# Designs tried in a protein design chat: VHH binders against L-malyl-CoA/beta-methylmalyl-CoA lyase (citE1). Part 6

Target 1, 346 residues: L-malyl-CoA/beta-methylmalyl-CoA lyase (citE1), of Haloarcula marismortui (q5v463)
Amino acid sequence: MTRLCRTFQTAPAAIPNDNSAKFLVSGLTSKGFQAPDWLVPDIEDGTAPSMKDEAVDNIIEHIPDHADDFAGDILPRVEWAYDDANARERGIEQVTRLAEAVGEELDGFVFPKVGRLDDVRDAAGVIADAERDAGLPEGTLEMAIILETAPGRSDLREICQYATDSRLSGLVFGPVDYTAELGGRTLDGERPRWDGLLEALSNETSAADIVAIGGPFDQLFHERAGVTYYNAEGYADQVAYEATIGIDGSWSLHPKQTEQANRIHMPTVEEMERDLHKIESFNEAKREGTGAVVVDGQMVDEATYKNFANTVKTVRAIDETHPAQTEAYYDDDLLARARDVELIFG

## First folded at step 1 (VHH)

Design c06 (framework vhh_8emy_2)
Fold by ESMFold2-Fast, scan of step 1:
Structure c06 (fold): chain B 346 residues (1-346), chain A 121 residues (1-121)
Amino acid sequence: as target 1 above (346 residues)
Amino acid sequence: QVQLQESGGGLVQPGSSLRLSCAASGFTFSSYSMHWVRQAPGKGPEWVSSISSSGSYINYATSVKGRFSISRDNPSKTLYLQMNSLRPEDSAVYYCAREMATIWYSGFDYRGQGTQVTVSS
């Protein structure tokens, strides 16, 4: 696993009330399964136009107080667009201010509405310039981008190839802006799922060894007979599909969504028991001089072993960042085995 | 009941100045960010400027930056737009608008009836 990112939670960095930093601070102080792997203080679409400067000030004020206690990564989403010079100018200013004031506490930045590869290079250059001007070491700040434009989709492969030796560490799908860019329509409340794009995203990010994150599920609540319910079933369906096709994480708009996605993206108890048994059995056979062994009717050799090792590596990554989550999810014996097992081909 | 009432528009010559006012009632004015939006005949609405609830954070559209100045007086519940160096392309109905204060939606939930600004001759 290149990086842990089961959840990409956007939180408006400012809201127009007496406690404008309320949701930012809520995200930074989140607990248990509601703690996202990536917290994204949002200056862009999640923050009102009049509040953009206040959003920057709130990030500068509150990140230093909480960064040490927040286990995940913190990546503000700045303003940007490949076809909007004014958005680009504001984004450059936001990156510059944030890098100077709190760059030591941040893990990177998220750039929305990127164009072709050259636009992605321009965004990376903005971070590089800000690092230099702030006196930060080169490579201190990573970049994630939102794939949500026709030119960005056209250059998906080229962008992911660029990621191999750059600060670009993740791609996030933005279905709403992408649908709008293509002139797509919402008919009877139905929106396109973009399953083919998600498969392409999974393929190209996997080839580049960077994270892929699915799009937001904005149908947070549904109403039946005048009663409002959290739409747990709809979000779980989307996250499960994303996991099935190799998408690493899910976009969250709400702590309840973060809790669901964190759980769904963890290997199940059954998966971990299965894969640990196969690893342990192979390790024993290997120590006794056998290069391949049959476990539960399946031949396990070096190539097959690596697939089971990925389950253990994922659990270890989660455990390192969020030990309270692994301890709540797995029984003590199973977790101890995952922590202690030798990965011969690791 | 939320009410926003704009005033101060009129017919002026290019290069002139106007000050628009918006009187707010029916809500806690000091708790909301406010905007100016304009609409010329046959065109869609164009965002002009915004000001945060405290007045500390201000933004302008590129087309008016350096010429227009937004301000507010929370005690009097009034929003202002000082328009300098007016151009024919500034001709529009100007609306003040209240920003929606929610984590799940960004935009304007109320606007006034508008005040006509005409820059000609």
Scores: ipSAE 0.000, ipTM 0.171, lowest interface PAE 14.4, mean pLDDT 86

Design c07 (framework vhh_7nfr_2)
Fold by ESMFold2-Fast, scan of step 1:
Structure c07 (fold): chain B 346 residues (1-346), chain A 122 residues (1-122)
Amino acid sequence: as target 1 above (346 residues)
Amino acid sequence: QVQLQESGGGLVQPGGSLRLSCAASGFTFSTYWMSWVRQAPGEGREWVSSISTSGGSTYYADSVKGRFTIARDNVKNTLYLLMDSLKSDDTAVYYCAKWSGSYYTLTYFDYWGQGTQVTVSS
């Protein structure tokens, strides 16, 4: 596992408040399980038209003060749309300004409302031009895109094939804009599930070795007896389902969602104990020249070893980026074993 | 995509009343908390009021408590601000905002509106 993205947290880069950068700074200074793997300062949907220049200014002002202390990746979401020339021109200006001022601190950019493959190539070209103009080495800034248009869905396979040899590193599902574009209706509170699209997204991104991120869960709260509660059950159900079909991470709109998704996308203590035991037993059998071994009534061979190794690799990736999270989640002995075990299959 | 269209502003005398409306489109309005925010000439932005998804919970800035009432119509996808006993200090551009789920803070929200001018002057 080369890329860690359990959580994709959007945070508006400017809000109509005395401290317009409040939530950008809160994201950049987040601690423990509330620290997202990808922080997405949002210039697009989360920012008023009159405040978009302030959003860019806030990113330029605050990123240098916090980037060294922020363990995850930082990818601003700029303006873009395959069918809106004005949005495209604003996005080009935003990428250019950000690459010049803070490109050394950024990890990439997120482009919303992408069209077909040629539109994705155009977006990648905007980043390449900005890198060149800013004097940054080619390929220093990656790209993630939001899959939320009919043309983008039509070209999903072609876009993922392009990703195998490009700066495109992740696809994020945008159900709200996608449903609206298709003219989808909400009847008696029913919501579209998009299970078929999520399976296709998981399949195509897995084939391309890039990150797949699920859509946001916008029913953040519920009320009981006049008191507002965080909707933990609803979000957990969505994130768990995403994980079962091979989606790598989840879009979060709130630190409590980031905390939940970070935990759910982490191997459980039981999974770690199980898979470490199988790896350790296989390693011992291999030292004796055995090609296969039975552990707890299950056959462990070279083919199944990779699945157990993936658990350890995932924990190591989290530990490398967020040691405070692994130390809080696993006991000291179990974590030490995960850090130290030899993985025979590289 | 997300679009919030404010209306109902205008010029009123001190002590007068106005009703602001916000027509929402491009998202499932009934599932979001909604807010009103204002910006007075030469001043910073100020949060005014928020309303829960059902309309069962409402919150107000101390400066407007007892004078303003926030309401919503989930069938019409419309947010309202009923402003009574208006003061010169209420003069501002008023913006409709979608609340992004800052359950421990009433000021975090997505924001996508042009605003409507309210002027309280004699």
Scores: ipSAE 0.000, ipTM 0.210, lowest interface PAE 14.1, mean pLDDT 85

Design c08 (framework vhh_7d4b_2)
Fold by ESMFold2-Fast, scan of step 1:
Structure c08 (fold): chain B 346 residues (1-346), chain A 123 residues (1-123)
Amino acid sequence: as target 1 above (346 residues)
Amino acid sequence: QVQLVESGGGVVQPGRSLRLSCAASGRTFSSYAMGWYRQAPGKQRELVASITWSGGSTNYADSVKGRFTISRDNSKNTMYLQMNSLKPEDTAVYYCAAGRSFYTYDSWAYDYWGQGTQVTVSS
């Protein structure tokens, strides 16, 4: 993991409540495993049309008070659509206002409903223009996009190739809008899983060295004998599948989902112990002038070493941003070894 | 917002190698273009090598092409300069720099600078 994003938590930037910024502030003040890697104040689909201006105002008001204490990255999701000029104009205004007022505290922006590569370039240009107008250094603000349109899927490889030397740092899958775009149907409650698309997303983002984030799991709660319970099993199943195919992180709609996804995307204690032992053994053999060693029945050479190094790199990335999470999850000795071990190839 | 600390400098004989490291503090390291500059006594600071935020593109001064290699490890917030076949004319204070852009820019675009590390190639 080159860029840390185990969790992509959207929080409506304004809701119809006495405290319209309630969910925004909750996200900004989250602690422990409930602190997302990316907090996404949502002006787009999570916020009612009549409240979009209030959402921008809430971001401007509350982010300066909390950004220094929030360990993760903050990327508002603005309005956008490749095929809606009015949405594009509102998004341009939102980016411009936010960059001018709080651009020093923000890490970037999320653009939904992107089209082909040229539309992605247009979105990047909106951020570049806003940086210049606000007097911010060029490249201060990153971009993530939601892959949720047929043109976007068609240009997936080209978009990821563009990302290798641009402000584009992540791709997020939007299954609901993508299914609607394709005219797909939800029959008898069964939604398409898009497993093939997720594998393609994992492949292209990995090739480009940017993050891939899965889609939201909106079945947050279920009822058992008249009592409402958090649906931990359903979300865990989705996140585990995403991790299995190389997706870097998961979309979260709730602090409990953020807590689960943060934990599931961490290497297990068993994985850490196994991979550290193999790295340490290889490092010792290399110092003694050998190029390969057998550890626990597996040959360890330069090629296989890189796989073990990925475990350590992931833990180090998490530890840098959220040391409280790594300290709570791993014992002191194991964490110290992960922090200190030399990675000679990876 | 970013603090840079260089290490790995020293005194070496011509034809030997050194590896410089530049460690950055803060979660924004991966968003910055990085570069190595050097300054010899009585001369202006000059670019040695630069690398984009992703590591996907590198640039080298003509005087070091084929001898020096710049790389970065965003997971460690560290940038490296591998210096091979060192020459007396490589003697200088080496500075790491972090830029305001995802892309490689001229020195005026770099907002953060390290304190420098001395490299001396003697004999």
Scores: ipSAE 0.000, ipTM 0.113, lowest interface PAE 21.2, mean pLDDT 85

Design c09 (framework vhh_8fcz_2)
Fold by ESMFold2-Fast, scan of step 1:
Structure c09 (fold): chain B 346 residues (1-346), chain A 121 residues (1-121)
Amino acid sequence: as target 1 above (346 residues)
Amino acid sequence: QVQLVESGGGLVQPGGSLRLSCAASGFTFSSYGMNWVRQPPGKGLEWVSGISYSGSSTTYADSVEGRFTIIRDNDKKMVYLQMTSLKTEDTAVYYCAKGSIWSTYFGMDVEGQGTQVTVSS
């Protein structure tokens, strides 16, 4: 089963300020719907070149103090690039240091700017070597990669096939670097949509049963009548489209975006009520000795049952990680039914 | 693609003033904090000043506090650094850098060739 990742929130692990760990600690101490499923302390593009060593030091210092209270997964984004040996060398050092110092508290690593399948295998090997050197159990640390290069796109299917029997658990779309790689342009403020790529990403990750995460939405604020407002409508439109085509989660650059994406990626009350009713009806019929029942004009058998069970499994995964979110989103009776219903198949 | 073009540098005497300009394109300028960073001869990059996406908040390195002022014009997609009471220690190549959306501080690669500021008699 895929990991829970409705939200992928990057936060610079160090900033040039008296409190250089300010945004890292803010992410680690986030609450309610602002708590991301994946927090990504960023050593790469989110952190100044001169601050990268301090970023590693901040992760080592602050994660042990907060990891037990942070419900989601923590995956630092290290330096990497398939075509930059210096970036690769720095990334190897970062993974090695972090695995040794805080590998027991981390859930994995995010690698940017990956190339073809062999580059992805190399990145996985870096984590495997670091686990071995740190004395961690094999497979303790997972890997997510950012799909943002032409060679990475070319090998998308092969990479996802590799994921079915590896530590690779998620693919994240990086539209800015990908657009630049292809020589794409932003004309009159219109960014590329990449709808065809997002469909392909959804297809290949779904076939591999791993997480697909959309790209960042960087039009965070807008002005109306001289006042600056959070661009809730623009982000919601992007996240809803991602959910519609089967993308599991969204990249967040801000707690307000994390809150929106966490909510949009939850099964709706209507979906939950529908699918629970079908499961409960089938369970009753099964107790009476039949393998099929008709609910709302639909024949429910073992195969169709599993589709409805996916809604309940998703809610249970969210509830296990973030019970405050499920309790705020669903009414008490509906949530209790989702928690208690017997899933006969799956 | 983020593009940042710096200008306004030159030779100036100690105690003098310069105004640096940065023309930005390739991103939603009004959504991001902006920064000035500099590289003195034979030294690494050092952060100088930052300004929030709205212009309502500014921050400065201790070495330039009270002497430099960072300003932005979101309509023109421009960032400025007004430098006064310049010292020989301010001699450096100055770069404009895109910040993060929730911070005025940069975490992005420095763009462009920069603009040289030389403070000398």
Scores: ipSAE 0.000, ipTM 0.142, lowest interface PAE 19.4, mean pLDDT 85

Design c10 (framework vhh_7sr4_2)
Fold by ESMFold2-Fast, scan of step 1:
Structure c10 (fold): chain B 346 residues (1-346), chain A 121 residues (1-121)
Amino acid sequence: as target 1 above (346 residues)
Amino acid sequence: EVKLVESGGGLVQPGGSLRLSCAASGFTFSSYWMGWYRQTPGKQRDLVADIYSGGSTKYGDSVKGRFTISRDNTKNTVYLQMNSLKPEDTAVYYCARVSYSSSWYGAFDYWGQGTQVTVSS
């Protein structure tokens, strides 16, 4: 996995308020564990139809003031749909305007409701055309897509294979639109699990070395006696499941979800201590010999070593982007070891 | 300017049915989750049901199988069909505009004034 994306946080780019850019600016100025790896200013479903032009204007106005101080990646979600020519036309205009005005500060774009591989290629072409028109270097802007249509699911493997040598860097699962497209029903309030879909998503994105992001968890809060409480347990269960099957990150709708998913997707102190000890022990023995080494009764060879190295690489990626998060989560000595250790394999 | 107006509450006998309606105005209705919540005096307000514009729904455990939430985006209205009503369903029912994407301090942007539902013989 070459891209860091523990959290994919959508924030409406405009709301019907005196300060319509309130949530966009809040996301751009987020601190600590509430800072997402990917901030997604939302022009599409998170923004009312009457507010979409204002959403574009707000992105153009506010991103230049904050992009240099925002550590993560910024990818606006534009309008698109494989089966709606009007949505496609609006999306093309949005990408063109944003690339021209703030393309140097953006990291890419998110396209919703994609169809088969040819539709994904069309979306990539929109970004490529906008880059050329804006005078940006080719390949400056990445693309992520939301997997939420029957045609998109049908071409999942082909789409991920296309990603190997393209601007496509991530796939995000959209369960609500996907369920609706299939004509799925929520009987007795039981929502579909899509476990098989998520396993397939993890498999195909891992084969292509691109980011996989789970779907949103929309039961954000419980209200009790007029006081709002964050629903931490339900979200934690979803994020933990995503991590166990190899999904790289989670969709977040609120800073509290971002904080929680950022923490769950970090290697634990115990994992770090375990894997660093094994790497350091192997490295010490390596100058005296080659091949397999025994550490704490376990054989460590090149393949096993690479698995431990992945923990260190993940921590280094987080540390490079969010040093405040790593410094808050790991002891000074443990973090220094992770920063300094030589990775012979991996 | 945002306005939610509930109707359809009243007195009904156990086992009876009521249909609540919530007429919304002052915002783009199709862009928001809509929900029904209920509150008994001295108790916490709890989820009855909510619905996304694409039709996805969630229900509170105590009402599953008895209540059905629906919406009509052309009429800017959300409905709650309540069947097999029980005395414990007696509460003030509130329509809410639920903003999971735009509310960073709570799940609810706006509430209706509520409508009383009383289930008794």
Scores: ipSAE 0.000, ipTM 0.176, lowest interface PAE 11.7, mean pLDDT 85

Design c11 (framework vhh_7pa5_2)
Fold by ESMFold2-Fast, scan of step 1:
Structure c11 (fold): chain B 346 residues (1-346), chain A 121 residues (1-121)
Amino acid sequence: as target 1 above (346 residues)
Amino acid sequence: QVQLVESGGGMVQPGGSLRLSCAASGFTFSSYAMSWVRRAPGKGPEWVSTISGSGGSTSYADSVKGRFTISRDNAKNTLYLQMNSLKPEDTALYYCATYPRGYSYGFYDYWGQGTQVTVSS
């Protein structure tokens, strides 16, 4: 099973408000289905150039107060770009400061605008240097990268191959920067659909057993008859498509999106009941000394068993991190069965 | 790629006027409330003004009420800030942004690179 990341929520680490850390603290104190699996305090594009130092200061100030109570992982998005030396220098400083001050509380860093494999290795080296300088154990901080450049797309396979024995744990799609990198045009509000890229991302990350996250959906609200409504249907359509092609999670810009994506990326009650029944039936038949069995007209062998086991493993991973979510979504008996069932294969 | 490009800053003497512009691209401009935010060196950011997506409602910081006017041209994807009766304390970097109305609901927060306004005699 790949590491849990149903939701990748960016939150500006500093905003122009009397409480500049407002969104950071809201993310860190989120509850129920609004709690993201990965919270991403954003120093990069979500934060004004003049506020980037304040963003770092806010992360250092607020994370120690909340990290123990935040169930998910915390990965700040620092500045970086494969083709901008100034952005790289600022990113190195940000990683160094954050690792020194709060590295024990952080789970990793997100690097945007990465280039080819050697640029990804350089980014990993920045984290390794910061760990050494801060006195943290090697490998304490992981890395996720945003796939949003032509060189990054070209080296997608090589980058994922590198991930199998490195700190790189996830790839996130950045459609806005990717479209701009390719010289794509926004015509009358039209947005390109990168379905082929998302399938490739799903394939390469699955081969490497690391996390794949789709791109953000920025049409958060729409107005009808003078009333502002959350655009639940548009986001649900995108998240459902991501799930159907094997993308592990979704980028969220708002707690309402986090709530939807967390739910959509969970196995349904029907899937859980179906797959648990097949596992339990096979386990009982094995205790009676039989090899393969037929359950509800389907032959169950080791290979098909492993597919059913994946449902249980996913629920267990969510339950370990967010027991309040599993308890709210599944009935007590069904959840107890998922927690207790023996998995013979895997 | 969302881009916000500010222009129109410069040096003026007290009592003078400047008009700032912000050229927006990469999103449906008319669907987003837009803001101007400023930051003087060594100080925290100060919100200046916001205008609704349609342009039907505006709000201003107390420090600029009656002197500044925010407006937009949705056909040109451009936001404006007309600054009159400028004072030395208006000296700052001025940023164009899609300003969230709060974490519980709002629009994505995109920022420009800023334009410098200096008011001195």
Scores: ipSAE 0.000, ipTM 0.222, lowest interface PAE 13.8, mean pLDDT 85

Design c12 (framework vhh_8emy_2)
Fold by ESMFold2-Fast, scan of step 1:
Structure c12 (fold): chain B 346 residues (1-346), chain A 120 residues (1-120)
Amino acid sequence: as target 1 above (346 residues)
Amino acid sequence: QVQLQESGGGLVQPGSSLRLSCAASGFTFSSYAMHWVRQAPGKGPEWVSSISGSGGSTNYATSVKGRFSISRDNPSKTLYLQMNSLRPEDSAVYYCAKEGLRYFDWLSYRGQGTQVTVSS
């Protein structure tokens, strides 16, 4: 039941501009590889304190016009904090208003700065109450949370166990707030590396079969010979590392990052050709009544087969949501094989 | 956490000079590009100038190029805008802004502003 989330793109729901909804609408109308799997209209840290009511109004105004054409999921990030009653009160109001006005078009909500498991349960209850008040079926709105507090990290396992039978579908790492919470320092421009936390996040979310999303990469630009360039290499390095340790997706802060992360989180052509060959060869041998299957010197049993099947399942999930992306990335023959192959196990 | 405090504005006559300052805190100042943005009454925000984190690259709006100079002092975490040959059309609230977390949203982090009025 792991959901597709290669990209978690925050978009400020209101900015100090004549068109305050500009970035929200840009996200909702994104095409091709710039279309995120999860669009996160941001009322919280991405939106100035004076603009938060306008952010809610913009979401209510613009989501109905675009939701049918937006292939991914839409989850606004509301205000919340485990240790701030005023932030919690504002978040409750935001969830209530959004569920009532556009809950049929939304897929869920993102809660920042969560505390221990009981705080996560409280947040889930806010969504449940809003569903009831809006007349929506129970369980139609999912929840993702940002892991960015010491108590949240302490209860990571318990929170993920709760996720196995709840509306909680994803955990997102928030390194900036987490570092601040711990009193961590950025010395000489070097940011703390939370590799151990990311491995723990990958482990616990994988055990619960929910999505894990890495933190944002805010070094968007670098300088060479006095000229400013988009930092494509730095972001690609972070996304590749996240993928190697089993993190499902990446936080993106603009369309260029969304495009990179969507591509990097897709199985490569080489991976697809390798794993399809293994599956097709096993399927053929099994249909012919061969008890033991060896493909390219490797014994293929049910467990090994399931590993190859994961590649095909990932491509199929992307293809179902974003067929334009799979058609642009894979050749016609390879994509047809991924669509048509029988998965005996997995 | 990001805090920006502008100062140095005031009422001046056309042809005068002013130097604006912006004191920054809550982030690693040298790691981010900084911007000056202005907003006149009844108008949207207008980008004025930018400077890279190292100070090695600067850019200016066509309307101020050759008259304004942006600079920074990374040890003191201060951004400056030297404004020369001021014109009535330069009258606005001036904001310093940290490069946004998003390429297209450099206004996400701005200070309270400092008023510049150029009038006879």
Scores: ipSAE 0.000, ipTM 0.105, lowest interface PAE 21.6, mean pLDDT 86

Design d01 (framework vhh_7nfr_2)
Fold by ESMFold2-Fast, scan of step 1:
Structure d01 (fold): chain B 346 residues (1-346), chain A 120 residues (1-120)
Amino acid sequence: as target 1 above (346 residues)
Amino acid sequence: QVQLQESGGGLVQPGGSLRLSCAASGFTFSRYAMSWVRQAPGEGREWVSSISGSGRSTYYADSVKGRFTIARDNVKNTLYLLMDSLKSDDTAVYYCAKGRYYSLWTYDYWGQGTQVTVSS
């Protein structure tokens, strides 16, 4: 079953500060719409080489204090690379230490810079070995990978097919490393769009029933009349495009981005009212023994019903994890209807 | 190859001033946020200040606000830290750090550091 992931928030597990765990703890104690669906304590690129041991220590120290109160999933991003044996060795050690110390509180791990399918299988094996050594039940820890290498892109379909019967639950797009690996250029500030890659990612992950997560938007702030403002419009445009093509969630680098993406990935009140009405009308007609159903001049069959049902299923998934968010966003009557409706093709 | 080289550290009396410089090469400097991070003897690393790629946005740790100014010259590929009203608590090795993915708080490259000692 596909996990809820509207937001994939990376937070450095150690920063050069008196409180090196500051951003980790901030993520773990986030509230309301600023609470990500997936919190990713970052040991890899978010943490300096000299601080990676401290990052592991901070995760071990702080996760037990907060995991029970954090509604989303927690997946540390460890070191890895398909072409760097030293990074792989450090990643194995990080997974082993974290699974042994706090594996009961973690939901999985994120592996960056994966290669072809065989490298993804190797990463899955690292988690399996760590589960066994820590005495955790097999399948306790899931895996997400970052699609950011040419060999990873080449094996996208094979990797997603492998996901259907494995611990692999999500693919995340890493545009900066991918662009760099391909020798892509940013000319006059124009970044490559990767529309074809994002459509392929959406297609293959949807076929495998795993989550697809878009790339980070790094233009967090802009200046107007000497005042620094959060770049809400730029991020909203990216997240809306991702949602339009079937990408399940967005990478966030800041609580304001997490808040925005969490909201954009929720069905609107208008979508809820429309799709819920169609489902309720279809259900009523079926209870009366009617074989063919027309609702508001539209013929409804199993395929069209499933489309309306997806809206309700999305709201229910959010409601199960973050009831405060659904209660804040939808009126009481509409939310009650979404909770109670029967999904005959769901 | 990314290279970061700090300079301008030294011994200064309390209340004095220093200007640190960091010469950057091997990447498009103007597209990345840059930071200063310090480490005092026997302590962990402490973030001091960050500046956006364009230089328009600056951020400071509460301990240095009003005393330190971060600046950059994107034509010369150089990052600066202007330190005024120095205190003994400012004694540390100061590191220049390059942001990853234009981030203000994630770093992928560090300089070797420059020692600042505030003592009479």
Scores: ipSAE 0.000, ipTM 0.121, lowest interface PAE 20.4, mean pLDDT 86

